# VH-VL binders against Lactate racemization regulatory protein (larR), part 30

Target 1, 221 residues: Lactate racemization regulatory protein (larR), of Lactiplantibacillus plantarum (f9uss8)
Amino acid sequence: MVLTDIEYLLSYLEAHHVPTIKKKRHTYLTYHGLAEHYTYVLKDGIIKNSIILQDGREYNLSYIAKPDVISLLRDEVSRSTDQPFNVRIESEYATFYQVNRVAFWKYVNSTPELQNYVKNYYRKKLSENILRLQRMVMNGKKGAICAFIYSLVDLFGRKVNEGILIDFVVTNDDIAGFCGISSRSSVNRMLKELRTDGVITVKNHKFIIQDVSYLLDQIAN
Key: E = the ipSAE of ESMFold2; O = the ipSAE of OpenDDE; V2 = 0.75 times the mean of E and O plus 0.25 times the DockQ between their complexes.

## First folded at step 15 (VH-VL; framework fv_ebronucimab)

Design m4 (from z3 with heavy chain A33T; at its last look DockQ between E and O 0.83; V2 from the best seeds 0.00; counts 0 for: pae E 3.1 > 2)
Fold by ESMFold2, look of step 15:
Structure m4 (fold): chain C 221 residues (1-221), chain A 122 residues (1-122), chain B 111 residues (1-111)
Amino acid sequence: as target 1 above (221 residues)
Amino acid sequence: EVQLVESGGGLVQPGRSLRLSCAASGFTFDDYTMNWVRQAPGKGLEWVSGISYNSGSISYADSVQGRFTISRDNGKNSLYLQMNSLRAEDTALYFCAKDTYFEYGQGYFDYWGQGTMVTVSS
Amino acid sequence: QSELTQPRSVSGSPGQSVTISCTGTSDDVGGYNYVHWYQQHPGKAPKLLISDVSKRPSGVPDRFSGSKSGNTASLTISGLQAEDEADYYCSSYTSSSTYYVFGTGTDVTVL
């Protein structure tokens, strides 16, 4: 049978009886800079990657909202096992396969389908990071917020009568952290502008995008 | 400049209904979430209900869920609380509170009314 | 019933510092930076004292400061004055269906 590479990885982990762990909302799976012997693969739930700056602000890197490996920045021979970022659970619970880092790379090195997963993982992450860097560098604060909201469509978007529902609660602090904006008040003001321009509305704490073209125009400028 | 004036309180028997109003002035009413907060005599503050700028998000405390209905009329700059099936435990001073944001939960209450007293007793 | 726990009372002499705790869970105080403090004098409506953990609105004396660690937020009154005798309430955003939660309230007495 021909499985997608993530389906193959999940089936492989199940077949090898890799244990799982479960974590509650707002607890951390890993912390930036602490040693870690495991590779984690998200089975279910939503997590947020971040770095906490010295002044206490969070710089948010990404959500992971579907099964995927949390991080592959260390291979089996790396001198450092330090985690590259904080991983916090944002869903009520999240479940992870927990596999020894060295064992994970032995699986990969012996299994062509897992090698393909790893190659595609790095290509995907590189592409995502290049696009994010381009959009953040080339946009002002409002453009960055528009780019971030638009990026949520692929993660959480669902078509409804009023437009595109972002089916996840995202706080203005989260938006500030993803957009590199120093204050929640600045985010609030810019979201109010988008609301008054008919670009977004909010129902039951969730954004509904009413004018996708406006968002895209702000990014393309 | 910002004013919130509650009205509609009074003495009522258990099981009856009462409707509270809050007249707002000095700010753009439909830019902000509005809330009701109550305080029983000698007790602490209890959030009761909130309603977003466009009524698109509404929430209630568990203690009033199913009995109270919050609403707003942005054309009249007014907030309302319909209180049905009143109980002695609903006896409190009811405050109207302005939020700082258009969606509830992510702001705080920067202006409060003086409150209207509701007494539920036989 | 309140979800955020505060001490029932705190007292201090004029010029002393007092600290009021506000303890919640990872679903509120621990999970967000949306902790606020309100001051209420007898017979008066509450008024905002501290927003977003530590921000003082214009007109609030700098002897009031806020912080948090883990699931506990703190309000500190430095250089206690007679007019600080009041009730103090914390509040927080919560991921629960109510979205707001208040503390039980703390009566501050100036001795």
Scores: ipSAE 0.495, ipTM 0.798, lowest interface PAE 3.1, mean pLDDT 87
Fold by OpenDDE, look of step 15:
Structure m4 (fold): chain C 221 residues (1-221), chain A 122 residues (1-122), chain B 111 residues (1-111)
Amino acid sequence: as target 1 above (221 residues)
Amino acid sequence: EVQLVESGGGLVQPGRSLRLSCAASGFTFDDYTMNWVRQAPGKGLEWVSGISYNSGSISYADSVQGRFTISRDNGKNSLYLQMNSLRAEDTALYFCAKDTYFEYGQGYFDYWGQGTMVTVSS
Amino acid sequence: QSELTQPRSVSGSPGQSVTISCTGTSDDVGGYNYVHWYQQHPGKAPKLLISDVSKRPSGVPDRFSGSKSGNTASLTISGLQAEDEADYYCSSYTSSSTYYVFGTGTDVTVL
């Protein structure tokens, strides 16, 4: 069996008994900007990446629910801005490999598989953010919410009798942060509209998408 | 005008059952989560239970879990609390509280009833 | 069931400022911006005072303000008036059990 690039990394980290840290839900992985001595690799769990704006608002970037080098994005953001980069644990627990930064890059530079991983990582993140921006700009606030909800299908979606269950609790504040919406009331209103129109329903704090076509129609593609 | 009117309170012996009702008016009932909050005499507020707009989400405080059942009839704009196996510590003024969101947890209580008194005593 | 921790009582003279703290955990106060404050006068139902950490509903005087840092939310009453004498409760959503939790309550006395 041929390992993927990330699997290769994980196998290496395990083989070399790289230390891990376990964090509880809604705690944060502490970063020290470019001076950080460690590179963090998500081993298991779900995390949310975000940026704290100057006015104190939080801009949510993405959920990560599979093994990934989460600090790569942080490093890039930190190079461009002095804004704090947050990683919040969303699952009950999340486990991270804590790798010496210098050692990590030394290994990456000497391993073609990991070089490709890093290259593809940036490409993927760039592509995702471009698409996100497009949807936010072109479809308005409601469209942005629709796009966001739809994006959750790949991460947390499960087919049920009523539609597609998003098997992950997302708060209105989180939605606001993902969609660049400053007004919680606005998010509430739009969600109510979607509910009223039979597009979504909510059970046990989780969205069930009943009309995927509607969501797609709201996304300018 | 939003109105919440609780009823069904009274004096009962331990181990008995009681059913509380809350009649709601002045707003679209099925758009909002409804909650029960109680307050023992001279004590603080304690959230008891919440039920979402479509009854798809229900939650209870640990203190009442397994004994109380929250329900609603949107057609009648009514909220209910079936209380079984009542205990002395259940003695309290029970408030019906309107949520601001259709799913509980993400809203706040913008309107409260005047409460109905439940006394559990031997 | 855990409660949010509030001081039992706070007092001040008319015109002074008082602050009530509400301390929780990363599962509630620290986890969300869903912290709310209620005012309750004797023999009355609670009244919403502050929503979503710092939002003041219509009809609530601007001398009431809310904030949050970490796992602690705060209600500040500036320019304390006699009518402000009441019990104050914070509340929050808690993710661990997916329900609402109230604070222990604070008795505010105007001296």
Scores: ipSAE 0.761, ipTM 0.887, lowest interface PAE 0.7, mean pLDDT 92
ESMFold2 (binder alone), look of step 15: mean pLDDT 91; pTM 0.922

Design m5 (from z3 with heavy chain K98R; at its last look DockQ between E and O 0.77; V2 from the best seeds 0.00; counts 0 for: pae E 2.2 > 2)
Fold by ESMFold2, look of step 15:
Parts: sequence; C-alpha cells; structure tokens
Structure m5 (fold): chain C 221 residues (1-221), chain A 122 residues (1-122), chain B 111 residues (1-111)
Amino acid sequence: as target 1 above (221 residues)
Amino acid sequence: EVQLVESGGGLVQPGRSLRLSCAASGFTFDDYAMNWVRQAPGKGLEWVSGISYNSGSISYADSVQGRFTISRDNGKNSLYLQMNSLRAEDTALYFCARDTYFEYGQGYFDYWGQGTMVTVSS
Amino acid sequence: QSELTQPRSVSGSPGQSVTISCTGTSDDVGGYNYVHWYQQHPGKAPKLLISDVSKRPSGVPDRFSGSKSGNTASLTISGLQAEDEADYYCSSYTSSSTYYVFGTGTDVTVL
C-alpha cells in the first residue's frame, strides 16, 4: 500500500508509540520566543500560527487544518530552540503527537520516506510564504482581504449550490490579523463592498464566495 | 437620524402567542444584522435572537429556542419576533437593536429602540 | 446560556476611579476581542460605551477605558461623575450556538 508523505509520517509515529496531547479551543500549544524541546505533529483539529503584538493584537501567519508538522524551523543541531510562532487551537480541541526534537530528526535521518516529507514540507512552506509576501506587498487592504479569502478555499472550501462555502467560521478580527489591517471597521467596510458587489454572502456565519473571478481580479491590483 | 420603533407588546395569557414588530428608519436596513434583546423587570439584559442582513444566519437563546421565530422584511425595513407558547418568564421589555455588522455577534449594538413591554400572566 | 460574570454593584465618590470586571471563558472573553460595554440609565435604553475591548465611540468621555487580560475584561471609570450612576453591562461574541452573551450587569453608585 502506497501512503502519502503525511500518512507515512503518522503511521511511523503510531508504530513508534509517540505520545499525544490534547488541547482545547483558544489555549496555546506553544508561544513565540520560548524554548521548546518537542516537535509537534497535528493529528486532528485546526490551529492558527501567530505573533502577539505589544498592544495585544495578533499578527496571524497561517492556519493548519490537516495533519502536518507544526514547525520544522529548528533541527537537531540548531543553535536556537526558540519557537517561531504562537500556536493557538481554533477547533473545539486539537490533538498533537509530541516527540522530542532530537529524536524526531533521528527518525527523519534514518528514514528516506520521512526525508522526502521534510523536503516537500520546506518547499511547500517556502512557496506559500513567498506568495503571501507578494500578495500582501503588491495589494492594498482590499486586495489583501481578497487574497486571504481566496486562500481559504484550499483549506476550507466546499462547493455548494450558492457558490463556494468556506466551511469554517472566520472572524473579522482573524481577517484583520492575517491582512495586517489595524481596524476592524476597515475590514467590515471592505467586506460590505464585496457583499454589495455580489462577490460574497454569509450563511450560518460562514462566507460563501459567489464570484471567484472578482476576488482574483482584485488580487492582481 | 436612525430610529428603531418596537410595537406589538401587551398583556398575554400563558401559552398564547404574540408578534413583535420593529420599524427601522434613517439607515439602509439590509446593511445590518438585527437583534432582539429583552430585560425582565428589575433584571439585566438578555440577548434573545439575531438575524443577519439577508436572513442567512439566525439563532436563538436556549430559553426561547423552538418557541420564538425571528424574521425580517427588508422591503418594509421591519424586524419581527413571533413569540409562541409564551411563559411567565418571558415577561420583559423587548428591545430591537441594530448590529454594526451585516452578521450578528461580531459587531456591537449601536442603536436601540425604547422597547415594547410584554407581560405574560394569568 | 452562559452569562459573563460582573459584580452586582460598585460605588465611588466623585473624582475617584471604579473598575467593573467582566469574567467569561476562553470561548468568549478570552478567545475574542469582541467585548463591548453598555451604559443604561434608569428608564432608558442601553447605550454603547466601549466597543472591541477598548474603543470609545464618538461622544464618550476618555475617563471611560476598557481593557482585558485572559478571560476577564475591565471597564474603568476615572474621575467619577454624578451622571455615571447607571447600570453597566458587558457583552461578548461567543463560539456557542447563540454567538452573543451579556454580562450579569453592575449597578454603579456615585456617593
């Protein structure tokens, strides 16, 4: 049987009896800048990576909504053990494999399939961050919101009769944090523009994208 | 000038029904989510129900779920609350409140009506 | 449905400061920055006082301030004045099926 890279990793961790931990919504798995001796792998749930600003606002980096490694910025020989992000649980709960960082890299270094997972992981994360940087730098605030909403399609998108449902409740505070917008009123105004133009609608507190082409055109500006 | 005017309150026997209305003026009604909030005599505020700009999101407090129905008519700039199977504990002043956002919950209530009194007693 | 916990009453002399707490959980006050404060004078409809934890609407004096830490939000009235005698309610967005919750309310008395 041929497993995807992440399925292989999960099976490997199970076979090695790696323990799991469970965290409830809005609690933190890790904090930016604090020492961390474990590598965490998301088994179930949804998390948000962020940095909390001095004024209490969150600068949001990404969601992880499928099994994946939380962070691989530190390896077994890294001089720094600092966590790069805060990791907050956004689902009712989330479950993580907890493996010693050095032990994790020993597994990787001895296992070609895990080495392939790690190579693909870095390539994917680098590509995502480059695209995010380009869209944020090349767009105004409205373009950034359109880019963010479009990015949710791959994570949470599901086709329905009304359009593409984003099957996750995303708050305006979250949008502000992902888009670098300091004002919820600015987010509200721009979402109202998208709604009025027939680009999005809301059902059961979730966005439905009715005009994907409009979103893509705004990103190009 | 934004105005919200509730009507339809009164004295009602337990188990009966009553329909509240809220007439809105001075703003674009379908830009905003709308809410009903009640306050029993001498008590605090209790959120009752909310409805998004297009009626696509609707929810109720547990205490009224299955008995009350919120609705809106954007053509008439009106919000409604159909209250069935009324109980003594439903006795309250009922406020119509405008949400600052087109979806309820994530905004706040920037305009309130003066309320309409509903009294449920034998 | 859950309620946010507030003290039943607080009091202060003119010119002093009072602070009203509003305690919830990680599912509401702790998890979101959608904590709001309303002022209600006797016989009147509530009026927005503070939005989004700390934002003052136009016309609200800067002696009213809001903050939060963890699962507790706070409203502070500095330089207390006679007209500040009223009931004060916090509210929050919540991830529950109701999406909205009010605090129990606090009666502020100016001595």
Scores: ipSAE 0.577, ipTM 0.820, lowest interface PAE 2.2, mean pLDDT 88
Fold by OpenDDE, look of step 15:
Structure m5 (fold): chain C 221 residues (1-221), chain A 122 residues (1-122), chain B 111 residues (1-111)
Amino acid sequence: as target 1 above (221 residues)
Amino acid sequence: EVQLVESGGGLVQPGRSLRLSCAASGFTFDDYAMNWVRQAPGKGLEWVSGISYNSGSISYADSVQGRFTISRDNGKNSLYLQMNSLRAEDTALYFCARDTYFEYGQGYFDYWGQGTMVTVSS
Amino acid sequence: QSELTQPRSVSGSPGQSVTISCTGTSDDVGGYNYVHWYQQHPGKAPKLLISDVSKRPSGVPDRFSGSKSGNTASLTISGLQAEDEADYYCSSYTSSSTYYVFGTGTDVTVL
């Protein structure tokens, strides 16, 4: 079995008994001070990446629910802005490999598989953010919410009798942060509209998409 | 005008059951989650239970879990609380409260009823 | 089920400012901006005073303000008036059990 690039990395980290840290839900992986010395790789769990704006608002970037080198994005964002980069744990627990930064890059530079991983990582993140920006700009606030909900299908979607269950609890604050909406009440209103229109329903605090076509129609693609 | 009117309170012995009702008017009932909040005499507010707009989500406080059942009839604009195995500590004024969200937990209570008094005593 | 911690009582003279703290955890107050404040006069139902940490509903005087830092939310009453004498409760969404939690309540007395 041929390992993917990330699997290759994980196998290496395990083989070398790289230390791990485990964090509880809604705690943060604090990079201040630690980021200078370590590269963090998500081993298991779900995290949310975000940027803290100057006015204190939080701009949510993405959920990550599979093994990934999460600090790579931070490093790039920090190079372009002095804004704090946050990683919030969303699952009950998340486990991270804590790798010495110098050692990590030394290994990357000497391993073609990891070089490719890093290259593809940036390409993927760039592509995702371009698409996100397009949807936010072109479809308005409601369209942005629709796009966001649809984006959750790949991460947390499960087919059920009523439609597609998003098997992950998302708050209005989180939605607001993902969609660049400053008012939580505005998000609430738009979600009510989607419910009224038969696009979504909620069960056990989780979205069920009943009309995927509607969501797609709201997304300018 | 938004109105919430609780009823069904009274004096009961421990171990007995009681059913509370809340009649809602002046708004689209099925656009909102609803909640029960109680207040023991001379004590603070305690959230009891919440139910989403379509009853798809329900939750209870630990203190009432397994004994109380929240339900709603959107056709009748009514909220209910079936209380079984009542205890002395359940003695309280029970408020019906409208949630600003269609799912409870992510809203606030913008309208409250005047409450109905439940007294559990031997 | 844990309650949010509030001071039992706070007092001030007319015209003064008083602050009520509401302390929780990362699972509630610190986890979200879903902190709300309610005012309750004796024998009356609670009334919404502040929503979403700092939003003031229509009809609520501007002398009431809310803020949050870390796991502690605060309600500030500036220019204290006699009519402000009441019980005040904070509330928050709790992620662990997806329910609401109230604070222990604070009795505000105007001297």
Scores: ipSAE 0.676, ipTM 0.870, lowest interface PAE 0.8, mean pLDDT 92
ESMFold2 (binder alone), look of step 15: mean pLDDT 91; pTM 0.923

Design m6 (from z3 with light chain S96R; at its last look DockQ between E and O 0.49; V2 from the best seeds 0.00; counts 0 for: pae E 2.5 > 2)
Fold by ESMFold2, look of step 15:
Structure m6 (fold): chain C 221 residues (1-221), chain A 122 residues (1-122), chain B 111 residues (1-111)
Amino acid sequence: as target 1 above (221 residues)
Amino acid sequence: EVQLVESGGGLVQPGRSLRLSCAASGFTFDDYAMNWVRQAPGKGLEWVSGISYNSGSISYADSVQGRFTISRDNGKNSLYLQMNSLRAEDTALYFCAKDTYFEYGQGYFDYWGQGTMVTVSS
Amino acid sequence: QSELTQPRSVSGSPGQSVTISCTGTSDDVGGYNYVHWYQQHPGKAPKLLISDVSKRPSGVPDRFSGSKSGNTASLTISGLQAEDEADYYCSSYTSRSTYYVFGTGTDVTVL
């Protein structure tokens, strides 16, 4: 009977016959710097947000792995805005509601339940960004890597006999981009330390965490 | 000077076994993953198998899975490939290749041996 | 077995530029920046030319350059020299059941 914020949003979009699009793995929904006329809402699948820094490095912002609005970053009135992020599909497929940007805000402004969703969306994103900032400024490079790997447990973690499987392929370049590390070789060296210390192993392209307590200890230091 | 020297190739009958060795020098062997790559006469390169710096991860191409066994001895700076149940299609020049990182997959091969020839004929 | 697609042969005169393509899928060339190029002279072992799409190892002349667009990587040899006559292979990380895939190889002839 009672819908959560996101369940309400999805039901609302379905009731208003909002069209969907489907995108294949490793293709892009949007590109940094291109004008965009739509607000996208993830219906199913996994995506990665990233931006290109002034020196050409990629800074990875987040994964979105459950239904959510991709971005509400610009004003509520403009027909289009420059997309601040590259949005790449990481699952085999992802499906999005495609909503005209101005129409989306008209829906929100006329619907108290959607206003509540947007309010909670901004609170959630602000909290996530504060935690991401703390990861970057309160840790050395190894601590940041440990914090990032730990953060994957809630997103992709699955208990297996060998430990906690991160059921998602994460490359050294991905880690470098999430942790603000400019050198792939530095990431690889620090991962080797974790492997040697029995904290992680790699099987079939994916991490298995064998010592969660070690990761947590590094975040506190 | 990084050097990789393969040995153990030869002529064998189908169904028999052969063991290849690769002696490594000029670098810290246990810092890096190692790989075997083969090249059939007149054909291209095919990755065969890889092994992590500490032998903790091992992988094989589908064509050799269950028949070949990769191993390493970090005390002897040596990489090995045990090849069982050999087939005519295994005929190739087998190269030892040094990975740039401790794990195979996301690195590249910065140094190669000259190869050892394996010929499987009835 | 999986392979990346390369032209069988390419030729050029000394001083000209040649480009070799390497086409894969979103699971390899298109999905990652882990494309590498190797040069193999007849009867010799492969040698690394380009790593990570466009990076030249020390000792490789700057006439060799690499790039990528979509599912296709390219190796360009500018100012072709007689010593560049060789076979050229691309390779890529793949997220499939294996870890590496090689290209079919390209024979470069200097006329």
Scores: ipSAE 0.577, ipTM 0.830, lowest interface PAE 2.5, mean pLDDT 88
Fold by OpenDDE, look of step 15:
Structure m6 (fold): chain C 221 residues (1-221), chain A 122 residues (1-122), chain B 111 residues (1-111)
Amino acid sequence: as target 1 above (221 residues)
Amino acid sequence: EVQLVESGGGLVQPGRSLRLSCAASGFTFDDYAMNWVRQAPGKGLEWVSGISYNSGSISYADSVQGRFTISRDNGKNSLYLQMNSLRAEDTALYFCAKDTYFEYGQGYFDYWGQGTMVTVSS
Amino acid sequence: QSELTQPRSVSGSPGQSVTISCTGTSDDVGGYNYVHWYQQHPGKAPKLLISDVSKRPSGVPDRFSGSKSGNTASLTISGLQAEDEADYYCSSYTSRSTYYVFGTGTDVTVL
């Protein structure tokens, strides 16, 4: 069986007995950036990446619920701005490989699979963010919310009788942060509209998508 | 004008049951989650239970879990709390509280009833 | 289920400023901006005073303000008046049980 690039990375890290750290829910991997001398790889759990703006607001970037090199994105963001990059644990626990930065890049430079992983990582992240920006700019606030909710399907979606359950609790404040909406009340209003229109429902504080086609229409790709 | 009127309180012996009601008016009842909050004499506020706009979400405080049942009738603009196996520690003024969101937890209570007193004593 | 921690009592003279703290955890006060404050006079139902950490509803004087840092939210009453003598409760969304949690309450006395 041929390993994917990320699987190869994980196997490599395990083989080399790279130490891991375990963090609790709603703790941060680090504030004011990750340790400069370490590269962190999510082994298991769910995390949220975000940027803290100068005015104290938080801009949410993404949920990550599968193994990924989270430090790569941080490094790129930090290169472009001095704004803090946050990694918050969203699952009960999250486990990270803590790799020496120099060692990590030695691994990457010596392994074609890891080189490909890194290349694809940047391409994927760039593409995702471009698409996100497009949806925010072109489809307005409601469209942005629709896009965000739809994006959760791949991460947390499960088919149920009523539709697609997003099996993860997301707060309206988080939604605001993902969609660049400054007013939580605005988010609440738009969610109410979606509910009223039969697009979504909420059960046990989780979204159920009842009309996926509506969401897709609002995204207007 | 928003109004919340609780009823059903009284004196009961331990182990007995009581059903509280809250009649709501002045707003679209089925747009909002509703909550019960109680306050023992001379004590602080304690959240008891919440129910979403369509009853799709329900939660209870650990102290009442398994004994209390929250429900609503949107057609009657009414909120209910069935209290079984009552204990002395359940003695409190029970408030009906309107949520500001259709799912409880992420809103706040912008309107409160005057409360109905429940006394559990042998 | 643990309550949010508030000081039992706070006192001040008319015209002074008093601050009430509300301390929770990363699963409630520190995890979200869903902290609210209620004022309760003796024999009365609670009244909403501050929502969402710092939002003041219509009818609430501007001498009431809210803030949050870390796991601690704060209610500040500036220009303390006799009518401000009451019990004050904070509340927060809690992710552990997906419900509201209240603070222990603070008795504010105007000297």
Scores: ipSAE 0.783, ipTM 0.899, lowest interface PAE 0.7, mean pLDDT 92
ESMFold2 (binder alone), look of step 15: mean pLDDT 92; pTM 0.929

